VH-VL binders against q3z8e7. Designs and how they scored, part 24

Target 1, 156 residues: q3z8e7
Amino acid sequence: MVEKIPMTASGYKKLEDELSTLKVKRIDVIEEMRLAAMDKDMRENAPYHAAKEQRGQIEGRIKEIEHELKYADVSEYTDTNTSKVNMGSTVKLRDPKNGECCTYTLVSPKEIEPLKGKISASSPIGKAVFNRNKGEQIEIEVPSGTLQYIIEDISF
Short names: E, the ipSAE of ESMFold2; O, the ipSAE of OpenDDE; V2, 0.75 times the mean of E and O plus 0.25 times the DockQ between their complexes.

## First folded at step 12 (VH-VL; framework fv_denrakibart)

Design S5 (at its last look DockQ between E and O 0.01; V2 from the best seeds 0.00; counts 0 for: pae E 15.5 > 2, placed apart)
Fold by OpenDDE, look of step 14:
Structure S5 (fold): chain C 156 residues (1-156), chain A 122 residues (1-122), chain B 113 residues (1-113)
Amino acid sequence: as target 1 above (156 residues)
Amino acid sequence: EVQLVQSGAEVKKPGESLKISCKGSGYSFTHYWIGWVRQMPGKGLEWMGIIYPRDSDTRYSPSFQGQVTISADKSISTAYLQWSSLKASDTAMYYCARHKLYFTESSYFDYWGQGTLVTVSS
Amino acid sequence: DIVMTQSPDSLAVSLGERATINCKSSQSVLYSSRDKNYLAWYQQKPGQPPKLLIYWASTRESGVPDRFSGSGSGTDFTLTISSLQAEDVAVYYCQQYYDIPYTFGQGTKVEIK
């Protein structure tokens, strides 16, 4: 039982495209670093530092994408089926203890925005709710422990 | 309980080969990266590299690329660090550690082995 | 490589007093799209392997006392021990896991004054 990262075929393709683009950008940035390093003192070389920072960002994202692609589980889904939580689904979770609700949207890895409730199906929450039905109680593993939630609603 | 148990201390001479081991238990060995960290006597921690046991995907620090070989045998939940030819400068404590998945959890080390002391001297 | 620089190299603090350790990265370890800092803190006591304290710059590992806290973002990070205890004597390391190699700081030795 190997854990995979659920995603759509389109999502997978988008990641591949992004990866390709980033690899090209990386080359350009490295060249910029090289040129900048030749031009000014390193201590006061703003262009160099900027390029270096950008390289780091690019490399970080590349790494993330490579990870996602490596463990990808490409699946098919329809946007009309709200019976089960799937990619693209918006899920409303209710804490049975305190009645608090949270809303999350399962998105492709590229579209992850935790602050906006856009999460991966491979996230702790995503794993817990993926392929689940409305009304089911799920357990979410978080750093602070295990949380209990009920899937109150599924929508697209 | 998650545990990483490393092989015992080694005393070697320069030029000798060495392979030390790290056995994982209490978790799915194939689902987590295993990393190696060097700590020279009285010095800090140095990230050497990581391996994914399932497919042996390996990532090295540039400083250790070509200097050591990281491998794994998933059938026995064991990761390895080896040298073809030891140097005196390889004298250090070597830790293995579990590295959580980068994407969904973190790329930090949550569980560590007890360490293997390698001493290389003439 | 991302260079991690800690300050100070050593720190002596009285029992019950605050200990502050700084860590600076040569480049940002913030992934803006996820709003997460790929920064961890470890504690290493004499003769022991490192122990994870903090990850994502500010999240405490399970079992870590509340007196430990991590803060910061981008390139500047801080580990704070609000009230130093005797068992807190150790070397502390920051580590970035934003980019390979996942480099450590040089360490900060915390001792009791």
Scores: ipSAE 0.008, ipTM 0.567, lowest interface PAE 9.8, mean pLDDT 86
Fold by ESMFold2, look of step 12:
Structure S5 (fold): chain C 156 residues (1-156), chain A 122 residues (1-122), chain B 113 residues (1-113)
Amino acid sequence: as target 1 above (156 residues)
Amino acid sequence: EVQLVQSGAEVKKPGESLKISCKGSGYSFTHYWIGWVRQMPGKGLEWMGIIYPRDSDTRYSPSFQGQVTISADKSISTAYLQWSSLKASDTAMYYCARHKLYFTESSYFDYWGQGTLVTVSS
Amino acid sequence: DIVMTQSPDSLAVSLGERATINCKSSQSVLYSSRDKNYLAWYQQKPGQPPKLLIYWASTRESGVPDRFSGSGSGTDFTLTISSLQAEDVAVYYCQQYYDIPYTFGQGTKVEIK
């Protein structure tokens, strides 16, 4: 598994816009190199060497952006509390292996009731789900190993 | 040596037009974004916008969109800032500056022009 | 728009002593995909254009003395002049270049006490 690169939808769009711009600028720099290469004495061809350097930077940045877009994990993010797990959220976790679900509510320390699924944000489950979106796969580390869950639903 | 040389100080009346210039030398002018920065008397720096001279791709601060025009003539390595109708509140020092990073609009400024003082008074 | 707030607005420091300028952004300027802070620092002496000191929050521009250093990440940044010299009297600006418009802080005036 290749490491995913978390980003917002606006971050993803910003990279797309930059990529589009860079591809246009690459065309310009390649043409500059072609025109400069018509100089018969390459020892004195500063324009060619400058364009070659700029092309290298453009190609490198394009490669970086294409990698980031390919492996982007664009989770839904809004300013509403229902888009991310927060204090007071109720989360439904699904075990992808067997489809079993469990439900937890993140509460303040005074409200903890483990038998009813009311847990703190500092518990292993609470830490794993806090600030996560619906549909995210999470890992919960317990003494017996790691558990895998998918955040099936978030409610308040 | 990289240099940005701006046009001289201007004294204008409200309602007049104005176009000030910034000439770049000592580098590949068309491959670097050029930005404009306003500094009102006794105030800080305000980012106005940037242009990529090769293709005239232009980005404005929302505060200046529609208030000024940023342009470039790559054949003479010159960027411009212009007003169609000056206001007294346009009285300020205006700097041009070059992005250090080639092609990328997300950059900081490494070379600055000397500034052009624009005075608009009735 | 990302608001950049510097503190203090002005400070007076004895020659040879440390000057510390803070800059706080209204949102993170750390681009997590690149692990880079899109923040620069400039020096502007009276009657002169600004001069680049620091970029990427902590990288010193060529020709800038070692006494200038930048630090911080995310929303909180610091410019430090480890031993103030007479020629360091200026106004200092932070700038974010994370998102347009690439806003500057309001400036911090550094004076000799």
Scores: ipSAE 0.005, ipTM 0.518, lowest interface PAE 12.2, mean pLDDT 83
ESMFold2 (binder alone), look of step 12: mean pLDDT 93; pTM 0.953
OpenDDE, look of step 12: ipSAE 0.000; ipTM 0.535
ESMFold2, look of step 14: ipSAE 0.000; ipTM 0.492
ESMFold2 (binder alone), look of step 14: mean pLDDT 94; pTM 0.955

Design S6 (at its last look DockQ between E and O 0.02; V2 from the best seeds 0.00; counts 0 for: pae E 15.8 > 2, placed apart)
Fold by ESMFold2, look of step 12:
Structure S6 (fold): chain C 156 residues (1-156), chain A 122 residues (1-122), chain B 113 residues (1-113)
Amino acid sequence: as target 1 above (156 residues)
Amino acid sequence: EVQLVQSGAEVKKPGESLKISCKGSGYSFTHYWIGWVRQMPGKGLEWMGIIYPRDSDTRYSPSFQGQVTISADKSISTAYLQWSSLKASDTAMYYCAKHKLWFTESSYFDYWGQGTLVTVSS
Amino acid sequence: DIVMTQSPDSLAVSLGERATINCKSSQSVLYSSRDKNYLAWYQQKPGQPPKLLIYWASTRESGVPDRFSGSGSGTDFTLTISSLQAEDVAVYYCQQYYSTPYTFGQGTKVEIK
């Protein structure tokens, strides 16, 4: 069993475009290797050996992308700024009383890292910001009461 | 036998156009990125951008994007750096240089041209 | 952009002594999947184009004297000239080629004391 690789539709398209470009470059490197091998002494053929090294790098990247595309889980995430917080959004919260800011990213359960600001949509912070617009004041319930924040920025 | 031979020094006025050249020989020109580096008088090296001559894939430093045009004519193994309207601040030495690694954009420079001095003054 | 900062800006070293030049990048230039530091060193003598000395942080280019060596990883790199010769008087530049723009350090002038 192979775990799916979450990505946006835009991210998937970028990988497809990179793959297409690499396949063209692979054709070019194979042709250069053939031409260099035909016209030069192999012991003195720096272009051939440089192309061979680059072919290895291209083949490796192609295999990585093919794996990523094969196991991609293309979610409803957007890679553009939006007016509303959604999965994959990064939000900057400002305390209106003192101007202090903190930043959180809404992620899937497998990606939760609270100390790095990666939280679930079901967390207290996640619930408070989900589907809200930039500039909205939100309330977050903590053991010490209710905290007030303003959504300063939303990015992806 | 790899050589990069640049065009000669230029003296120009502000507002004039200019196209300088870099001719590569002794290697497969179309399969190596070739780049341009600026060195202002008494200053260090500035990476301007690179081009892959086979398909004209071009990458610019943000500082030079829209300020210059990098192009290549693979039929004569020549790369170009071009200004549409020179400024006095364009006065500098300009080097072309070849990537060591075939086709990959992420490489260091193994061969350099002799440089082209461009002087722009009224 | 990855900022490359060299230190010192200039260095005077007695003939035959060790010269040490440092280069620090604002972000890591280590591509961990291949264990490669995308860092090169160049020498530029007056009136000449730059000349490649070191690539992959520590690999010496063919024809470069063995007194030149590179070390470091990630963000901190060093060029060492183990026994300075008269012909080593030049400006030395580091360059990262990890991500565009492939920025150079500001240069370090090495001269004989």
Scores: ipSAE 0.005, ipTM 0.501, lowest interface PAE 12.9, mean pLDDT 83
Fold by OpenDDE, look of step 14:
Parts: C-alpha cells; structure tokens; sequence
Structure S6 (fold): chain C 156 residues (1-156), chain A 122 residues (1-122), chain B 113 residues (1-113)
C-alpha cells in the first residue's frame, strides 16, 4: 500500500553503508551511557545526557534508513514531470496560518543535504509531499507539533 | 483518522494466560512506537512499556519486566500485551497508545485505545 | 526511575476560577542542548482514556482550548486552567518521557466547587 521510494542504486548502497556504521556507533554510545550512568550526580551528568541524546539521534536515523531501504525502488529517473512532486522536484510550501514559506528539493539518498533543503522522499516532509499536486494541503509532524502546509509550487 | 482499537474485556482466573490486542489504523503503524499503560481500579496511570513495530524493539518498565510480554505484528498493524500466568493483582484497565513523533523512542502519546478491562478473580 | 509527584491530589475550584496543578520530577527532564523539557500533561475524564493536553512542557496539543497552559522547566512544572469549565472535570496526569520508564504522576482530580 505504501508507495515505493525512488532512489538510485548508489544511493541505496550508501544507505546500507550508513546503516552499518550507525549500528556500530550505537553500541559505542550505549556503552558510554552505561559508564556515564555510574556517576553519582545524574542531574549534572553531561556525558550521560550527551550520550543519551546521541543515541536518540542515531536510533532515529537508523529507523529512517531502514524505512527507506524497506520501501526503496532502485531505478534511474528518466521521465519526470512538474505536475506532481517527484524525485528531483523542488516544492514550495506555504503555511496557511502565518504565510511563511519553505522550499525543499527531493533528492536521492546520496544527495541528501537537510540544511540546504535537499531531503529524501522518505523524510517527514518528503513523505508528505511525494506524488502530491500543486495546491494540496499537507501535514508534517515535527517535534514542536503538527505543521500544515500548502504546496504552492512545484518545479524542477 | 488515527484509531487504536483494543480487544474486548477479559474475565480470567489466577494462573490463566492472556493476550490482548491493539490494532492501529489511519497512520503508518511501523513508523511510531506504541505503548501500554496500566490503570488499576481507582488508581493512576502506569507506564508498562513500548514497542517499535518495524523491528519489534521493545522497552519495558522495570516493574513490568518479566511480568508481561509486549509484541507486535506489523503485517496486521497490531500490538499485543500478554501474560503467561495472571494474578489477581493484574486486574486493571489496559490502554495502548501511539507515540506522537515518528521513529523517536522518547515521545508522548497522542492517541489512545479505548482500553481493555482485565478482571482476574478466583 | 524518575519519580513524578503531583500536587495536590485533588482540587475543587469554582466555575470560571483558575485551577493550578503542580508536577515535580525527581530528576531534571530538560535537555539543555535542545532546550526542551520532556514533559507532557494528560486529561482523563471518567470512563475515557487519557487525552494529550500539553507536550514539551508548554506546547498545547491541537484542539486543546487556550485556557489550558503548561509552564515550568527542569523539575518543576505547572498545568494551569485559567478559567475552569464544567467539561474540565477530570483527573490530570503529568508524564516525563526523558528516560525510561516514562513515568506518570499519581494524578490530580479536579472537581467543581
């Protein structure tokens, strides 16, 4: 039922490699947490809190990667259109409440650069906009709550 | 619409086994942790544990570790809570609840099941 | 385990008056690096499952009336109902999700005086 996530073979491989690395890192971080937890003053145990936070980040990313791998559709993109959001699309999202706009580009896993608005189709935003039309309203879940946006524009 | 539908009320005797269920719909079941919360009659909420259905990663409260088993069948979007041997003290309402945030273990519950009443008496 | 302690256990407030519920955690539930408190508030009416009201200590869940507000940081938190309505009669719970087990407070019963 879930739509496949298009990506290149190289992108797929990159995700697998990242996953492997993160799983190892997770083990190390858990050990760091264990050691840090032996400290008497947990409230001010910076190492523990840092490790815990890092674990959370790692686990979140692991799950994200696993999702992408599970639903991956490895292919080359040769035929794209601007009628719907697809791989390579740049989407402009507008918050209907405050009028703020955000721009994101859906890219293959190997090209992901969140800070530059280059996101995966399996990301929360990517998932929300993928295969959607201009003018549609979407919902995105973020730590601060649920955001509502309208797809204002689609371009390549 | 997000919904969590739990199995019906159970009346059991001490020593019997029990497995209750929680079916999620209206959202990606595999993307969110789902938890179980116990509420004894006239008492407060008790966090029992959570499970990530995608890979069945499970976290238990120390108070419930070894006392119950939390599991999930992602193919049918269902989480389970089971006892191998019920005690009278297991009499309570049991809620399943969905994490608000994707993927994250540390999250709050935004949707709850209607609850399953389990009564254990001789 | 982080112990959550609410006060008072029960509260009777007149309609239209302010209701204040306190929640104290045995350990800080603040992630300093994120500047977020891993603290939520729930409302449970008789015969119903809990309902999420507040998360991150001070953010209202969608659909929750403005009269509900959460405040506090670190170990001390407060749920405030600025003007109590009849439909607000319920038991309220705080919960930390900073570290497992993600423990609840013992609950505070709010009634109309």
Amino acid sequence: as target 1 above (156 residues)
Amino acid sequence: EVQLVQSGAEVKKPGESLKISCKGSGYSFTHYWIGWVRQMPGKGLEWMGIIYPRDSDTRYSPSFQGQVTISADKSISTAYLQWSSLKASDTAMYYCAKHKLWFTESSYFDYWGQGTLVTVSS
Amino acid sequence: DIVMTQSPDSLAVSLGERATINCKSSQSVLYSSRDKNYLAWYQQKPGQPPKLLIYWASTRESGVPDRFSGSGSGTDFTLTISSLQAEDVAVYYCQQYYSTPYTFGQGTKVEIK
Scores: ipSAE 0.006, ipTM 0.575, lowest interface PAE 10.9, mean pLDDT 86
ESMFold2 (binder alone), look of step 12: mean pLDDT 94; pTM 0.954
OpenDDE, look of step 12: ipSAE 0.000; ipTM 0.571
ESMFold2, look of step 14: ipSAE 0.000; ipTM 0.478
ESMFold2 (binder alone), look of step 14: mean pLDDT 94; pTM 0.955

## First folded at step 14 (VH-VL; framework fv_denrakibart)

Design G1 (at its last look DockQ between E and O 0.05; V2 from the best seeds 0.00; counts 0 for: pae E 14.7 > 2, placed apart)
Fold by OpenDDE, look of step 14:
Structure G1 (fold): chain C 156 residues (1-156), chain A 122 residues (1-122), chain B 113 residues (1-113)
Amino acid sequence: as target 1 above (156 residues)
Amino acid sequence: EVQLVQSGAEVKKPGESLKISCKGSGYSFTKYWIGWVRQMPGKGLEWMGIIYPRDSDTRYSPSFQGQVTISADKSISTAYLQWSSLKASDTAMYYCAKHKLWFTESSYFDYWGQGTLVTVSS
Amino acid sequence: DIVMTQSPDSLAVSLGERATINCKSSQSVLYSSRNKNYLAWYQQKPGQPPKLLIYWASTRESGVPDRFSGSGSGTDFTLTISSLQAEDVAVYYCQQYYSTPYTFGQGTKVEIK
């Protein structure tokens, strides 16, 4: 038996709306890829590669939302102002072992600045924190192994 | 609330340089393209170009390529339109506008600035 | 460049009557794979900036009255005001955003007869 995911009716609706929007965006990005591919050499076509990466990010989020909607348990609880990590979110991660904190902002491919903590949702860190809640413990898959962090804060 | 606030009206002479501004607020400035649209007195809308503020990727209409420069300062959420040498024919209302769709170049405008009137006369 | 041509240039319609504005693109603005038309309609009232009415040819922007509707596909599009109201007096523009430059139509002035 698959565990259900409790959420409010409003939360469910928000996810539906987001999903709808993302599906449109996905198609738009694909079209942008098409247009970009027509314009420039593929090897040096930064817009194309950026759009491709964005598509990946969107697809990842779509999968997450679809999963939540599929296993949703809509409760009669009052709406809570719960925020999940999303595009544009700034996340503070705390290492439970040593207490060290790191701050990352999830950004679009065009906005990536690793030295400033601006990372893609498709990065290992991005994948780990995307669509997560404050207080959750997450695992980050890196080449050197698995890192554990707690999401201490989410902001925009 | 999303807002685009443009700089005030300008009165200039031919040959003078000009830079007008458009400040965005109420949204993530770097996530949306911003465009400029010209409207000459009593005439229609003319798409001038768009810019992605994050990396300043810019697209110009062929009619305006080389005639104007579109730029942005993402640190202050401001887009710019500038002329190196104004002509009388540059007299028009200039609007900045925000793209509706995230990150997408191919998009329509959902929010507009109030416009900047530029008058060029000798 | 894709040229957008509207018709008519001006239209006078009685209050409560239907107003129809046509927009034709020199090239198709239909993305066949998704069956979406990269076409928007704007309303501009005197002394104001343009306001978005319709996008994807037929989707109404939030807050836009249901008397406004968009239709068409490929190269031929129509904006319809089912029952013209006094506040609808304005110039209306179509715009394609399929390929740069994202050109506007020349505009259609709608007045009350």
Scores: ipSAE 0.005, ipTM 0.572, lowest interface PAE 11.1, mean pLDDT 88
Fold by ESMFold2, look of step 14:
Structure G1 (fold): chain C 156 residues (1-156), chain A 122 residues (1-122), chain B 113 residues (1-113)
Amino acid sequence: as target 1 above (156 residues)
Amino acid sequence: EVQLVQSGAEVKKPGESLKISCKGSGYSFTKYWIGWVRQMPGKGLEWMGIIYPRDSDTRYSPSFQGQVTISADKSISTAYLQWSSLKASDTAMYYCAKHKLWFTESSYFDYWGQGTLVTVSS
Amino acid sequence: DIVMTQSPDSLAVSLGERATINCKSSQSVLYSSRNKNYLAWYQQKPGQPPKLLIYWASTRESGVPDRFSGSGSGTDFTLTISSLQAEDVAVYYCQQYYSTPYTFGQGTKVEIK
């Protein structure tokens, strides 16, 4: 099965709203293509080619949103919930060999900033820490082997 | 030829209302988002917001939400930026610009108006 | 809001030499499923409106000289003018169009040494 995509209720709603808007705009761009195609000189029909490009962008984004909504796993926070790593959690990882730490925050795909430690739940680090407790040892698989860390702390 | 023609420079006093315009021609006005950008004297560009003229769907920067009104009259291919009560801090150059990509709100600007200088002083 | 930070604020470069302008976003502007960076570059000469140079981080707008190039991904982007000409004296802005508000960088003034 396809892996679920963690997101907040507000994130889900934003995607629904964008999808609704895009479906309306899709109708408009298909009509623009029809109107532009009525120009008998297709060799230099810039409006037709621009509309075709635009349709591709809209169709692609619709497909992306429909996939994300189909496989969304929407969580609501109840009480202060820092026992397990979840969307929005900041996790501190400690290398058991040398004691050095690094910090990552699980964010939505639109907020990913790898250099600042803002990663998706689907990244190698994100997959390894998601739904884990403080104190657990995790393994992160990379092409060169397996990295081992201990979840030192979880915060929001 | 795609053109965005803005209304002329304005000299106003604090508290006065103002509505400036941006008329688009040479393209299908209702199929592109059109936006407003502020440039204060000696400063950089500030994205104010965009409007989709077909249905007046509007997005504002939080910095400008409630401070200005963006509107459009698609029957005359014109977008507007309006203040109900001007402040001295509204003194700036205001540009309108159109998105390059048709229909999508996530686009960059390919054509810009000439700018409207608004001066607000006692 | 995604904050766009340019460096340097001002740059003096000899004619014919390379000018390099950096732009850093506070959040990634890469939409990974399309592999597109939602970043544009503009040039603004004194007394003129901005002019589009680059979109999708690295795609040159029609009519823009090939001495202008864009590079970078995610949060770090660069505009390069490979051989500065007198007409390139301007302020250059990056802009993200990944999520509203579609913020601009603060600008980088390029001038002749």
Scores: ipSAE 0.000, ipTM 0.506, lowest interface PAE 14.7, mean pLDDT 83
ESMFold2 (binder alone), look of step 14: mean pLDDT 94; pTM 0.957

Design G2 (at its last look DockQ between E and O 0.04; V2 from the best seeds 0.00; counts 0 for: pae O 13.1 > 2, placed apart)
Fold by ESMFold2, look of step 14:
Structure G2 (fold): chain C 156 residues (1-156), chain A 122 residues (1-122), chain B 113 residues (1-113)
Amino acid sequence: as target 1 above (156 residues)
Amino acid sequence: EVQLVQSGAEVKKPGESLKISCKGSGYSFTKYWIGWVRQMPGKGLEWMGIIYPRDSDTRYSPSFQGQVTISADKSISTAYLQWSSLKASDTAMYYCAKHKLWFYESSYFDYWGQGTLVTVSS
Amino acid sequence: DIVMTQSPDSLAVSLGERATINCKSSQSVLYSSRNKNYLAWYQQKPGQPPKLLIYWASTRESGVPDRFSGSGSGTDFTLTISSLQAEDVAVYYCQQYESTPYTFGQGTKVEIK
């Protein structure tokens, strides 16, 4: 059993780009280690030891990224022309009693930032709005009671 | 033996472009990050950014991101600092310097160029 | 950004006396896996580029007189000149290189009293 790692398509692309960059840097640092080892006393060769440390960091990051890419579960973000709430959607909720609005963005678990309105699809608000259309009235059960909202707008 | 030789002083007007150079010799130019440091008249040192000449990997201070371009031509062992449109506030001494540690971007500077004075007067 | 704050801004010391310069970082510059402090000290004389004195907080660069020493860890660092000489009149800067931007302190001017 292997846990999938949810991420957006843009998140996946960023990891691919970082991996490509790191593989180039790895080649450079390995070559400089080889050259330094040939020309200088290893005991006093700070450039060799620093490059060896950097290589370790590069190799470690490469392995992390390769794992994340291998087990990635990628969802497309919803562009502004969709009528349904999906991953990556920004939803504006209006309280029909007083007209007050709240804005939330559905993000992957690694991107959750509740103070900035970035929530998961499995949160109470996320569950209530997921796959719903603009104009639908929703009811959200929260620890403080039951809240009523209308989906005012859906964007990305 | 190790030398960083910068291009000469510049007197410019606001809005003009400028590209100053830093030529490295006496060491393997592509092995070491090269950085640029600003020193405004009577002020301290400001880290602007660094470049790794082998692959042109470039890191900028947020204060200078989009304000200048750092580049290198490894075939002639030369790094550059470039402005598209100078401002009077760009009047300063500009130093290039090399990292002591090869490949290691988190490093300190062991050799410095002589500096290039850029004067921008309106 | 990690802010580097030096103290004092200016220091006047008699020849042969001890000069002490402090540098405080707003965040730790210690690389914990190797217990290395990513801190350097530079000397800048009038009309000259900076010159490296100390790196890894306490390691003296080759050719730097042993009257220069660095100490401290984490966020608090000190450059000490044990017996000030006339040629030590300069501005001294600390720099962190733990995370970009690799910021400098504002400088400490050392003068003969």
Scores: ipSAE 0.000, ipTM 0.502, lowest interface PAE 12.8, mean pLDDT 83
Fold by OpenDDE, look of step 14:
Structure G2 (fold): chain C 156 residues (1-156), chain A 122 residues (1-122), chain B 113 residues (1-113)
Amino acid sequence: as target 1 above (156 residues)
Amino acid sequence: EVQLVQSGAEVKKPGESLKISCKGSGYSFTKYWIGWVRQMPGKGLEWMGIIYPRDSDTRYSPSFQGQVTISADKSISTAYLQWSSLKASDTAMYYCAKHKLWFYESSYFDYWGQGTLVTVSS
Amino acid sequence: DIVMTQSPDSLAVSLGERATINCKSSQSVLYSSRNKNYLAWYQQKPGQPPKLLIYWASTRESGVPDRFSGSGSGTDFTLTISSLQAEDVAVYYCQQYESTPYTFGQGTKVEIK
């Protein structure tokens, strides 16, 4: 039996916040790795290796945090994790002005399919919805201006 | 906060050597390419070259190849631009700038130094 | 070398009016495999270093006002200031980073009419 890890509610929240940040960062790093690997004019792909190292560090920390969160003993904490947009989440966004809805799934860079609503967490939409709760209003910047949406539903 | 701080203005004579510096802070200096850009008085921007501080991989514009030397000291997060023998035509503002992204082919700059004015006159 | 040519060299626009700057590359700066245009826009105010405005032809840098937008693909690009403000007085440069040497346009000076 794995021993529980005592921590404060505030500590737990900090870990959640850090985890969210790292997950976004990981996506960015992976994308940079991908692009670096595709560099046609690089003799030595030092940036790729640097990015790879960074990814490793990020992933390591993510695992640590996930472990801590999983085994955390916070008596005052109510698990709201399922209520927040995360990697793998499908979100339904509703335009409060016209009632139109859009559905997006946050995916890894390798899985990005914009036409199918599969987007990166580091995308404008992804950033806007990441770690947000159902019912929250978000703003998305587009070339034509700022769009406002409400997160109507979150699913996995 | 990301900052690039360059060395002060230089007044030199033709034939003299010069080495100017650019110190980076607020980010992982070794992970991002740093570039040098020349701007002659009243003129536009010219890409001179870039260096990857981690291993000192350096890429030059053909126009500046052999004319200048770009180097870096990662131990102090500093990049350098130097001339062995200055010419009057080297009179310009020189900027160092950081790549936004880590990889070489995305050589656009998100942070810039304040610039170093180099004046070469007899 | 890829030559970047901006037009016009100078532009005077009234406050609140649209400013349009064009940039043309001698070769395509679109990398088809990535579906990205390797083009950036910079703003340089007098006595200051350049400031990144747009990258990948159309993506605004963080902190850049919405009135700035980039468009175009391949060889033809445009920077648009939808409503010119007093603080927008500057020289604007496009830059390609598709192939070395990376090159800048000659710059476009934007002034208030």
Scores: ipSAE 0.000, ipTM 0.553, lowest interface PAE 13.1, mean pLDDT 87
ESMFold2 (binder alone), look of step 14: mean pLDDT 94; pTM 0.956

